# VHH binders against Coatomer subunit epsilon (cope): the designs that were tried, part 15

Target 1, 300 residues: Coatomer subunit epsilon (cope), of Dictyostelium discoideum (Social amoeba) (q55fu2)
Amino acid sequence: MSDDILFESKNYFYLGNYQSTINEINKKSRQIIEKSLKAESDYFLYRCYIAQGNYDLVLQETKNNRGSGEDPTIAGLQLLASYLSKPDENREGTLITITQWISDGVVKFNYHLQVIIATIYFNEQLYDEALQILNNCDHIEGLSMLIQIFLKIDRLDLAQKAYDTMKKIIDPDATPALLSLAWINIYNGEEKLKSALSSFEEMAERYGPTPLLLNGQAVCAIGMKRFEKAESLLLESIEKNPKNSDTLANLINCYINMKKPNEIIQRFINQLKTLSPKHDWTSAVNEAEALFEVSKSRFN

## First folded at step 4 (VHH)

Design b6 (from z8a with S99G P100L D101E; framework vhh_7z1x_3)
Fold by ESMFold2-Fast, scan of step 4:
Structure b6 (fold): chain B 300 residues (1-300), chain A 121 residues (1-121)
Amino acid sequence: as target 1 above (300 residues)
Amino acid sequence: QVQLVETGGGLVQPGGSLRLSCTASGFRFSSYAMNWVRQAPGKGLEWLSGISGSGGSTSYADSVKGRFTISRDNAKNTLYLQMNSLQPDDTAVYFCARGLEYFPSGYYDYWGQGTQVTVSS
C-alpha cells in the first residue's frame, strides 16, 4: 500500500463536500478490499450520510451491530445518528451511554469514537468534556476538532499549538492544515481576514463551495464590513443547507447591519429558534443581545 | 438486581396476532430505553423496535414497520410488543433488552430469557 486510496475522499470530507466524498468512495470500491481500509471507508461513508441528515440509512445498514462490545466505531456512528435525529428526546440517554463507554475503557484507544463523542459534546456545548476526550490526540480529524473547540472557547494560543502539532504530521498545504489556518487567521483579526478569505475561495474553487466554506468566506466578509458580499455567500449556503445554524446566525447579523425590514429578520430568527429551541429570541432586545454574542464569539 | 421477564409467546397461524409483555424489576424503569430483539433458529440477533424511557419516541426495523407496535406502561414497569400480520419468518425467540438508547446503536446491559413465537399453519 504505497498510496492512500481514500486521499481525495478525505479532502472532500474535511471541507464538508459529503456527496463528493460518497461518490469518490463508491468510484474506488473495487480497490477497497482490505478489512482495515473497508472499515475506514465505512466510517467516512456513514459520517457523510449522517452529515446529510440520512440517519435512517446508517441505522438500517448497521442494525446487526448490537453495541460497543461488537464494533465500537459502528456503535458510535449509530449513537451519533440516533442523537442527531432527535437531539432533545435522545440527549439524556446519549450522554449516559457515552459515560458508560468511557467507564468501560472503549473510548481510550479508538480515535474515530473519540471524534464522534467530541462531536456530540460540541453540539451540546460541553466544550470541556470534548477537550478531555480529545486530549493529546494525534489523529488529523481529532486535531482539526481541537482547533475548532479552542477557537470556540477563545483560546487562540491553544488553537495555534494544535495547528503546530498538525503541521508535524501533514503538509501545511494539505486540506486540514489550510482549513485550520484559515479559521485561526479569522480569530487573529482584521489584518489576516483577506488571507483567510483567499484561502476559503481557493478551497471552494478546488473542492466545490460547501456551507462550511461559504460560511468561512462570509465571516471574513462580515469582518471586512462587506455585508452585500456576505449576504450573497450566505444565501448560497442556505440554498445548499437551509438548516445550517451558523448560516442563519450570520445572515441575521448581515440583515441587521444592512437595516433590512424586521419581518425578514424575524423569519430567520424563527428558523434559528426551531433549530435551537433552548435559545429565546422572542423580543428585539433579546434578538440584539443573542446576535451580539454570536458575532462576538467568532472574533474573540 | 435487574430482572426482565418476557411473556406472551406461543403458536399462531400466519396473518394472526400476538402481544408480548416484558416485566422489569430492580431499576427505575422510566429512566431507560427498552428494546425488542429476536433470534430465529440458526441465525444471529435482529433488533426490531425501541422505545425511549418516557415513551415519547419509538423506532422500528424495516422488516416489522407497520406490523409491530412497541409501547410501555411506566406505572406497571412493563414493555409491550403488539405483533400483527405475523408471517412464518417471524418465527423466533423474542427478547426484551434494556438500553441507554432506543435505536440498534446502543449499549444493552440486561436481557430477558426470551419467549418463543412460532408462526405456522
Scores: ipSAE 0.000, ipTM 0.103, lowest interface PAE 20.2, mean pLDDT 81

Design b7 (from z8a with F103W; framework vhh_7z1x_3)
Fold by ESMFold2-Fast, scan of step 4:
Structure b7 (fold): chain B 300 residues (1-300), chain A 121 residues (1-121)
Amino acid sequence: as target 1 above (300 residues)
Amino acid sequence: QVQLVETGGGLVQPGGSLRLSCTASGFRFSSYAMNWVRQAPGKGLEWLSGISGSGGSTSYADSVKGRFTISRDNAKNTLYLQMNSLQPDDTAVYFCARSPDYWPSGYYDYWGQGTQVTVSS
C-alpha cells in the first residue's frame, strides 16, 4: 500500500463535503511538496471552490494559465468555472472550446479534463457526448460519473458493468465503491432499499451529512413510501444548499407522491427552472405527470 | 413485452426512395441504441446503420453511407430509415434490432419481424 496524503481529502470530496476537503488539504499543506502531488491537490481545491459557487476565485487564481497549451487541466477548470458562472451566456463558446480541445488531442490522456468535459456535457443533457468522453475509462472519478449517467438514463445493467470495473481498481469499502453500490441498490428496488439507506446513513455519520448523501437517503425513503421522512431529509439538504437542483427535483417528486396541491408543486418546478433550465424535470410540458410515472416505474 | 414492428417496405424502382419505420414498445426506447440490418435473398445478415438512444450518434456501413439516413423520434417510440438512390442490390428483408449495449453493436437482443424491400423496374 502507498500512503496517499490526499486519501481522506478525496473521501470527503467523493461524498460532497467540499469544505472538509479544503480543510484537510490545508491541514496537510506542509506535506504537499512534490510537484505532481501539488497539482493533484490544486485540482481538488479548485473543484471544491467551483462546487461551492466560488467561480471568481478559481478564475483569478488561475489567470496566468493561457489555455490548454500550457496546463490543460487548469484550462478545463477555468472553462468549468466560466461555464457554471453564466451557463446560458457561455454555453456556445464553451462547447466550441471543448470541440477544439478534442480535435487537438489534449483530452485523450487527461483523466481530470475528461471528467470536467463530461460534467459540462451532462449539465447540457448531452449524454452521448459525455459517455463518449468517458468511454473505456479506468479512473475512479470517471467510473463514478459513468455509473451516475447510466443510472440517470435508466441503464442499470451498464451501471453494474462500470461498478464491476471499479471493484477491480479499488477496495469495495472505499467511498466511491460504497456510494456507487448504494445508488445501484436503489435502482435494484425494494429488497435492497434498506441496505442502500443504511449505507448512506453510515457515510453521513462518518463524513458529515451533505446534500449528496441526504438526497441518497431521501430517494431510499421515497422508494420505501416513507414520504414524511424523505421530506425531512430534503428540507435539511435545502438548508445546507438552497440551490441544489437534485434536492429540488427530489422534493417535487416527494410532494407529487404525497398529492400536495398543484400550486405548491408548480412553485418548486418554477424555482428548479430558474436554477437549472436544462434539468430533466424542467424540459417536459407536463412535468407533474412525468415525474409521478418515473417515480412509480423506478421503485415499483 | 418487448416488441419491434417494421413498416414502410414495398416495391420501388431503381433510383427511388422509401422510408422504413420501426415502432417499439415494452421498454424505455430512449435508453437503447437501435440498428437497421438487412438480409438479401440467399445471403447473410448485413448491418446497415445504428443510432444511440439519444439520437446524438449515428453510424453507417460503407454500402449505404450517403444514401441512407437513420433517425429516431423518442416521443413516438419510433426508429426510421430514409433510403434514397435505391439500387437493385438493396433488395432485402429489412429488420430493426435493439443493442443491449449503449452504443450500436454487432450483438442484438431483440428483432422486428422484418419488412420486404424490392428494387426492380
Scores: ipSAE 0.548, ipTM 0.824, lowest interface PAE 2.1, mean pLDDT 88

Design c1 (framework vhh_7z1x_3)
Fold by ESMFold2-Fast, scan of step 4:
Structure c1 (fold): chain B 300 residues (1-300), chain A 124 residues (1-124)
Amino acid sequence: as target 1 above (300 residues)
Amino acid sequence: QVQLVETGGGLVQPGGSLRLSCTASGFRFSSYAMNWVRQAPGKGLEWLSGISGSGGSTYYADSVKGRFTISRDNAKNTLYLQMNSLQPDDTAVYFCARSPEDIDYFPSGYYDYWGQGTQVTVSS
């Protein structure tokens, strides 16, 4: 808190509960009058619509953002929505636009735009580029993203340093700090893996079970060799969002370890491929397997 | 001072439904996985269903999958079992049972605390 009207909305957002974020912002709409607060509210609303796959709504609502009065953050949201709606078609144009924005200096002091660009780079597996954009960042969402990128490239030491920076800005019991610590703890041995699971479960109880939190729980369960538990969590996650690529990759990994028939595994691989014709399902599966093997090696 | 108190049992016709409740006290309810276990006349204990502390994970024995639904309300410290399409062979004493600390899934019958049991009879 305490005078931040968007405090609770941000907590839902950080944990992937996009519908509750929208509902909470709408509940407080009469209090969102000041222009900068309205701009921040719009940022989170549009991020939620994008996360839910409602790209056309964002593009339609922001169609007047152009010319001499163009808002760079809104332009970034338009770019993200356009990119995610048709990644293969829009990839080249998106990357050219990002390069121009960086050259124009519009990105340097806009942390929302930095997060948007880093998200696109991350999705393209351009991790070095994403790290460059987030270099020396001191904002919560950027630090959270740095931690995820460092864990992705197996730099636990750098993830821990980013978490230490986050603790200087926000209380350790705040939602982004709890989430970041839970992901880091997956890599720190059996005691910490159990702690991570409990943390994901408590966050899910307070803010609702989201695909993000269910995937966190499932990765912990896989590390503990509780494959039936992991399957249950991942199937719940698919029910909430059948287009979540992390859930599909984790479920494929789970079924491989359970030695399920190839027909079942291939069905989910095909589903993952339909999210993008150029999506490398092998990379997603290898990422899930690498995370599982790190967890498993702590318990062998 | 851990207590588990069960209610909702009774006589029901085949094809009918019942909802069992288990009210917990003396511990932090949301920190423990909970289970439903039954014992039919002349038979041993049968694990039916389990639910994680958060409610995010549920597990079912094949004999009840699709007919029974486990749920919990952590604000009320209450565990539920919704039983549909009841058959005469569902006749049993039903127990609420707490998993040991730090264990989410435990269909072994080695629970650290049990309720008193509630009788469910499925007959004409």
Scores: ipSAE 0.000, ipTM 0.067, lowest interface PAE 25.8, mean pLDDT 82

Design c10 (framework vhh_7z1x_3)
Fold by ESMFold2-Fast, scan of step 4:
Structure c10 (fold): chain B 300 residues (1-300), chain A 124 residues (1-124)
Amino acid sequence: as target 1 above (300 residues)
Amino acid sequence: QVQLVETGGGLVQPGGSLRLSCTASGFRFSSYAMNWVRQAPGKGLEWLSGISGSGGSTYYADSVKGRFTISRDNAKNTLYLQMNSLQPDDTAVYFCARGPTEWDYFPSGYYDYWGQGTQVTVSS
């Protein structure tokens, strides 16, 4: 049994149930007395607020921290909130700040800051930079992000190796381990899609259906050519977060295969382009088509 | 210094064929995925095809699948696009673009270097 007061809060967090994370931390607030535990609690609370789009709340509550020299983790959270609030406007300044922090040596001994920086790099599709920041990491969040990056760049072998490292430091039944295995199973082909689907369904039953878990289920359904089931799951995901770009991309893929009217498909393409302006040099339809072809070749 | 130079563009009649080439210099060619992207008059950029650094994996936009073939010759540092069954709507400037890693052979984001482009005009 884990005596980590934040154990269940972290399980909700890793599955994208940010409101339940906040509620669990608040429920246990009277037990969160020790300074380092309070700092870890604040980190997860601020990460949840950022994930919910409450950037101004994080910036306002942390306004007294004037830079990485005071609290580098809080400085990282401020940078992430600022970046995500206006990505196009703040992109260059954010990347310059990150480069400065790396040069100043504030990043190398702070795993929370490493995760924040890697998140920004991942959002910018700077995968090599993200991998360099997470190089040889031994913390759960960093290993989870390494697995996601390796799957994104089609390195299933490295994703499995990172998962093997994770298994040495985490309970296999903990949510980061379950989630990582489910995503790896999706990439291992059609035979393991049923196992991955069941895993996502079990996690959703225990921790609540989140956009992340609904997208996982939908990707499995797409791989199994169950497009109507995938549509249902993706529409539920949109209800929970209409700004989730993965949900929109998967829904476009479903609708193309279901031969929906071009007017409906174009509506979701326009929404996806609005959420990902950096893709101006490519068509969102071409992106969805290319990803679908990769999935078909791996599963069939 | 990284350089990408496209050749092979020109005027062709509908139903005709053209082969585009992109000669690369200033980097280890086989370590990078390569892409073809076009821009029709008055329209945005459209990704057409990508190929892994090794040449073992290729991907195509639905609009060109079955008509265009991407290939590379790593010994010659050259990327190719064989274009068959050309249509008036294929009229565009065609760009060679480098992915930042060996795996950026689909429209996943940023391309770090671009050629100057070559004009393809499909007209009777």
Scores: ipSAE 0.000, ipTM 0.110, lowest interface PAE 20.0, mean pLDDT 82

Design c11 (framework vhh_7z1x_3)
Fold by ESMFold2-Fast, scan of step 4:
Structure c11 (fold): chain B 300 residues (1-300), chain A 124 residues (1-124)
Amino acid sequence: as target 1 above (300 residues)
Amino acid sequence: QVQLVETGGGLVQPGGSLRLSCTASGFRFSSYAMNWVRQAPGKGLEWLSGISGSGGSTYYADSVKGRFTISRDNAKNTLYLQMNSLQPDDTAVYFCARSPEEISLYPSGYYDYWGQGTQVTVSS
């Protein structure tokens, strides 16, 4: 946030526009000379490649880093890329490595590594572990993840407290703050759903529509019982990334509420099962339904 | 300023006993519920036990009920975990953690302060 050269790149990144993040960093490559700025730039570039599923590129480009003793941030990115490339095969080894890094004290003062580890824990539905790693954080990405986790476990009070902490370190109109408030407003009730929708729409217009922002808009539309609008937004999201599990879960939720034929619903359920282990599939569907029911019950 | 420091970990034989201590500083200890949580190698966090600020109420996970006893000395700002009949499966890093509000049957999913952890190894 205080780094003007990467300011717009970070805004694209926080809103899930990974290609624009890469393009923006590359346009400014001649200005990215300072060692610390280059390291931060590489962190965001590698995070984008990972988000796009280009795990082999990250592993190839970082192959000379030999563990957390050399560059712990790069070691974390290697671990994340390796884990996501083959989650079932690499899960046990990944979690053992994380536990070792925590024991070695590598994690405590490295904000990027904390975010990487929390991301792995979140993907494994290890929410308490993710909360422990992000405990008392005062950095923007960590606070953003805390808010997401608190909302996931239906702790609106703690999400609000984390957001209040975020407002002490960034402007409320900054992209991470706008995104966090929009998600919090979805949980606060029908009167704030319209505000949340407007916020997601404005961010999408400014930084491009992404699966993340389209999902935000769709959840708002579902809460307002605008199911045809929600369907349109979710189908656009699927076209941008057909492997986005949040979009599939929200489409399933939308179609159930629209009372669509079971064959259509089952098609998307089967697609979600293909992308996730059976336990993750059940959790994702139930979470989307729970979020919708919480919103719906407050707005009737 | 808030600090939690665990001590008392180490190597113990199966069937043996250990007592863990957690020394608190930087806050009014008696005003907060306290917890013990562990993490076995390659596993997630497991909540073990909680105790109210006054010490009048204690809670235990089924896995440790009858073997572990939580207690506190508010005059010394110290939390304890007495561990009896230790099993190899009890091998883990043990953390003390502060509750910001109230202890539920299971962890609230949030503790506002954690200790660094102390290693307990149960092995012959």
Scores: ipSAE 0.000, ipTM 0.352, lowest interface PAE 13.0, mean pLDDT 83

Design c12 (framework vhh_7z1x_3)
Fold by ESMFold2-Fast, scan of step 4:
Structure c12 (fold): chain B 300 residues (1-300), chain A 124 residues (1-124)
Amino acid sequence: as target 1 above (300 residues)
Amino acid sequence: QVQLVETGGGLVQPGGSLRLSCTASGFRFSSYAMNWVRQAPGKGLEWLSGISGSGGSTYYADSVKGRFTISRDNAKNTLYLQMNSLQPDDTAVYFCARTPDDISYFGSGYFDYWGQGTQVTVSS
């Protein structure tokens, strides 16, 4: 692990700190010489740009990835950037391309491409398809995605099994394991919510608060009916990224429970509809739904 | 130091079987996906099969699907390739190769460590 030049970059990435990931990769650029290491760094770099909404940058920088020399992972990143830039317009073409890649064997034994495809399927709420692509995976990002999908489809037993697999690969105190356990504990409900909150708070203290970690804390607070604490965390998250749909959805849920004036609630609903026209803000009003609103932010 | 050592190659008649082994050292074997790649005389590298670190997921090139089976024993740090229904066109040097971290690039040569190779000759 200490030999991994990208260790700190990956850690920041898992925590949702995309700018620090980019900065760390750039800092280490002179050490990123081997083809496989450069390919790994390019993957995380472009994933960060996508997470920041810089789709055009990814498409422009990868425009020469075409023809007989096409890199399948870069093609996947291009597809993800194109899809997320205009999901409604590009949905049919994106799903056709994925089906063709699966048929051609391009997806086989390409973990990054599997994660990219699973991310698109998750965004389309095609959970069975996402699970099939990630079937029996044992890499960290894929296991993290499996846990989130299992929690989304109300399969705590399978999420715990995936987490047990993760513990065989990494230390339980490593960032991906701590994040996974915290989300599992949220799903277990009130009994474990305090433990999950403590875990998110400790990670934020060590690595700096990110929208992902602040939303995690806020979902815990909402579950514990600590709406004033949740509001404070969500407002801090908005200051860091005002375009985060999960933060807005959780804030709407919080304000409804706090009996805020309809004028304030409608303002945030209109903002959410502008940023995510297909997001069902109504689901965020339900206490059970609020526990899963932040899950999408982990998948960019 | 990372080392991969292949054994089990040799001369076999068409329709025969061989099992190749690759013994790994210098890294936590179960944390890495492993691959089998071959190079026939005068040809480029051909990826044949890959297996996840846990052994739960396996992948095969169409040329070997149904004939070859990849497996691993993580307690022994050993990767296997069971080769059945061997054909003269299967004559090649066979390499085991490690996937760098969470990346594998099908057919691209993005493997960070390779074994020395073991010769398999299929001839009557």
Scores: ipSAE 0.000, ipTM 0.157, lowest interface PAE 17.9, mean pLDDT 81

Design c2 (framework vhh_7z1x_3)
Fold by ESMFold2-Fast, scan of step 4:
Structure c2 (fold): chain B 300 residues (1-300), chain A 124 residues (1-124)
Amino acid sequence: as target 1 above (300 residues)
Amino acid sequence: QVQLVETGGGLVQPGGSLRLSCTASGFRFSSYAMNWVRQAPGKGLEWLSGISGSGGSTYYADSVKGRFTISRDNAKNTLYLQMNSLQPDDTAVYFCARSPGELDYFPSGYYDYWGQGTQVTVSS
């Protein structure tokens, strides 16, 4: 939408280019005057800082969001930053806070807060809870999350239905629709993998190579048995964001298939276990797990 | 903003020595364990060494133990890797990486910030 001041910022954001999102919003700061537009701008800025691991910045900038004048969306961003800074330490307190907010009714009509909560649930592998929060949503980010959750739980039929709903709201050539279709095409397997790879490569050329887009390319490469290509893409991704659980999971899958030494594989498993203690390490990482884990990169 | 900048890479002959430096900014350096990690051409990441926030504890990968020495100068916010008896197999891009805690100087941890890397080539 050319009438939306944040249009290009949102495109960078949806494709995981958080620094370009920040730069674009800052470039247009003089045009961000209305309270609602400033609130939306702040939401995307703080989401970007969180995605970059700048949790302390978000917590310090929002420290005055307290008491009877508390903004629920900002409170959600504070909770997300705190949770991601120390997931093991903060997990139980975070889940208690979410349950309280749901009980208090602050979540039902706040779609940004719904996305934040669903992100935490998704990171904890609480998929049914995430689906309940996003139930019957009609907003673009929520629909994108629904598609990824449905793909994760092996419900291609429901992912397709959510994508069809998205097409009624946004042009199929718009960034969120292109990205959603690429993920769905990965799930459809070999016949669509080349199309998905091409789509991720074109988006990376236009909006810059991001961990999200590099992971998408790598999963396509793994599905096509191009493990050396996948390794190259995943190593570029880990260099950009070493905290990305999807990159680590896909790299482990890649290295198992390449028959790398157990010592290197085990080191990455230990790293991933530290970031995602809920992940099941008793089963071998395989192509299905690689395809599955990539969808999490948008929510971590 | 956290920044890590590696310097000191280059071309060296087998048996030679090289000293890498990593200059840190944007955080309290002494509160974090620091690591050196490398990536050889066509291979995955290999953790080499870690050092506690105080510098009082170090740990080394078997492949470099006795040849490489990790150290830090907290007053200068600088991490060092002294590399001796270099072999062609040491050819790699070397990265400085920050651990999430002061005592996380072991290879099983993950790293929250990385430098851009510096190229080391060991060749005659």
Scores: ipSAE 0.000, ipTM 0.089, lowest interface PAE 24.8, mean pLDDT 82

Design c3 (framework vhh_7z1x_3)
Fold by ESMFold2-Fast, scan of step 4:
Structure c3 (fold): chain B 300 residues (1-300), chain A 124 residues (1-124)
Amino acid sequence: as target 1 above (300 residues)
Amino acid sequence: QVQLVETGGGLVQPGGSLRLSCTASGFRFSSYAMNWVRQAPGKGLEWLSGISGSGGSTYYADSVKGRFTISRDNAKNTLYLQMNSLQPDDTAVYFCARSPSEFDYFPSGYYDYWGQGTQVTVSS
């Protein structure tokens, strides 16, 4: 089964270790012969390149995917890469394309395309649309996204229910299950924050520290009022990926709580606005709340 | 042993220019963002500018933006601050400071190593 060969690659992927995902897939390249397994492998490789900001690589590698022989999953990856490369410029065209694909019925039985579309909807803050696409999803990544959306809209009860569904189809010790539980525990507050922190630390020890895992640890530390620890973790995260908007958002929240001068906080807000130019980052009080919410809910 | 040594300070007339240098040793220079911070007499520390480990990104305090330029030469393990249009209020001890990461070229308030400082006096 394809899942067996890609098991460790997927574990790295779900924790945001994109380079290790690529390395593991390449290490097993001789075993990736069957067409469906090769398609699954290509999906994860392209998702990694997109997550690393290498949009042009994906678009160049897939340039011949067109016409009557078009692969819908690859078309979805092209759309995601194009959208993320220039969100403001490509927004309207992207949403029109998604609407057409839904009407054509191609999305209903394509789990990867559902995840891609839900990712775009999530980025646009179209949560109801994302939930509609994912509502009956039994794919592990779809369930993980569903949990994040429920946490984002303050429905811990629904997030818990989705996690219970996930446990029936995957080992509770697998990384998507561990990650989902850790995020749910952050939402449950106080005593559960310590458990969440320990879980993120254990995953980082086993699979390597990633911006995702360092941000998870930092959010726990901020919740526990351990701001110096949070700062240290966030600075390590910046070292690994300086373009990670979640790290900048968490660092802003950390510095606001540390009572740093507004001049310093505004400089980080301006950097974050460069990455998200349509968002208003000029009001410190409302921005602190919004940034904390964004940081808690992102899959990056 | 990590060492940061500032040079180039001195007395200058208002409107003049100075170039400060900071020579680093004991660590891989290109792996760390570097900063310039000053302390005027009787005042606290004021962050002025930061530069990424590669030198590709810079950030400036509003008080010096357009007047000061931060740069680095990683082959020489040296950080520079070109100061133009100097004002009496620029009188201070100038320190180079190392950030904890390659990408922290913003004013974080946390620096793990500091130079001894170099005095800049702007007077008539």
Scores: ipSAE 0.000, ipTM 0.092, lowest interface PAE 21.7, mean pLDDT 82

Design c4 (framework vhh_7z1x_3)
Fold by ESMFold2-Fast, scan of step 4:
Structure c4 (fold): chain B 300 residues (1-300), chain A 123 residues (1-123)
Amino acid sequence: as target 1 above (300 residues)
Amino acid sequence: QVQLVETGGGLVQPGGSLRLSCTASGFRFSSYAMNWVRQAPGKGLEWLSGISGSGGSTYYADSVKGRFTISRDNAKNTLYLQMNSLQPDDTAVYFCARSPEIDYFPSGYYDYWGQGTQVTVSS
């Protein structure tokens, strides 16, 4: 994955600035001639279109690829686009396809396909399966995903080990390392929250504010009991992507702590429920229990 | 704070069945792979079965494959071992053990163990 031509594009991508990633790749298009570089460029380009919800474009541009036997990475991108376009309808078929690809051995030596499959598993809350796919990876994107999964399942010790592995591969000042450390620091105590916030703010200033970076800042602000600051950041994040489940969950936590009227809180809960039926608390029997767990888990 | 408590052991006739339970407390149960390990009189520890944190993946030693079934209820913080077609050589103290990793790992490097429950198979 090391390539100077795509260095800036990757930095934008890692921080969730998909439009700048696309623009940077397009500016370098005349330099992206070599087959391997073109393949890597296409991977990031299609990942950006998928992240923006432009699934049909990816499926149309890749329609001539006839499955994992031709180009496994393209097949993975097609599967991801198809899955995310209609997750409830395509879930069973997607998981069957992944199981077949693992059995066929196409996944073992393809880091991009491993990341794609882990993303689908993560979205389905199949965390053990995602970790198994990423086991012993030394790819930067895979290590970043391992750290996020370990933090999601409350294994800070394993997240720190994955981060230590990442530091052996890249400079600690590189964007994936800065992002990973910022998330880990959120779990390491009160003083580290200020450091994490500063890191997210610096990245947002350098690469533009994204829902990912705004959510990072907001979680830090909530941990520091700066609820008005958190609200401002989360409302900016909603403006950029109103369908971001993390933004909605963090805003609900923020409003509970601010003692906002239940009618306002309930509107965001209903929105999150329609966007993410798989979120633990959106399936809760008791709505008060769901609100308590969101508030508690986010440094309430 | 971490506690693992096994129940369900006892005396059974050869060919009989037992269900062991392990109740966990003091940690987020679903974040850890869990294992069943036994020790027969005068012998070393034998790993029998492992289950991932989600319950989606299960693993068995050849000696118990097809006879024992591991399962978990993450809402109840409980691990189970259903033991069928019991043989006299299944007589042992049975322990539940927590993996330090999220995935099953039969290395014997378990960070927490229960006190064990005695299973005796005799006629």
Scores: ipSAE 0.000, ipTM 0.215, lowest interface PAE 18.2, mean pLDDT 82

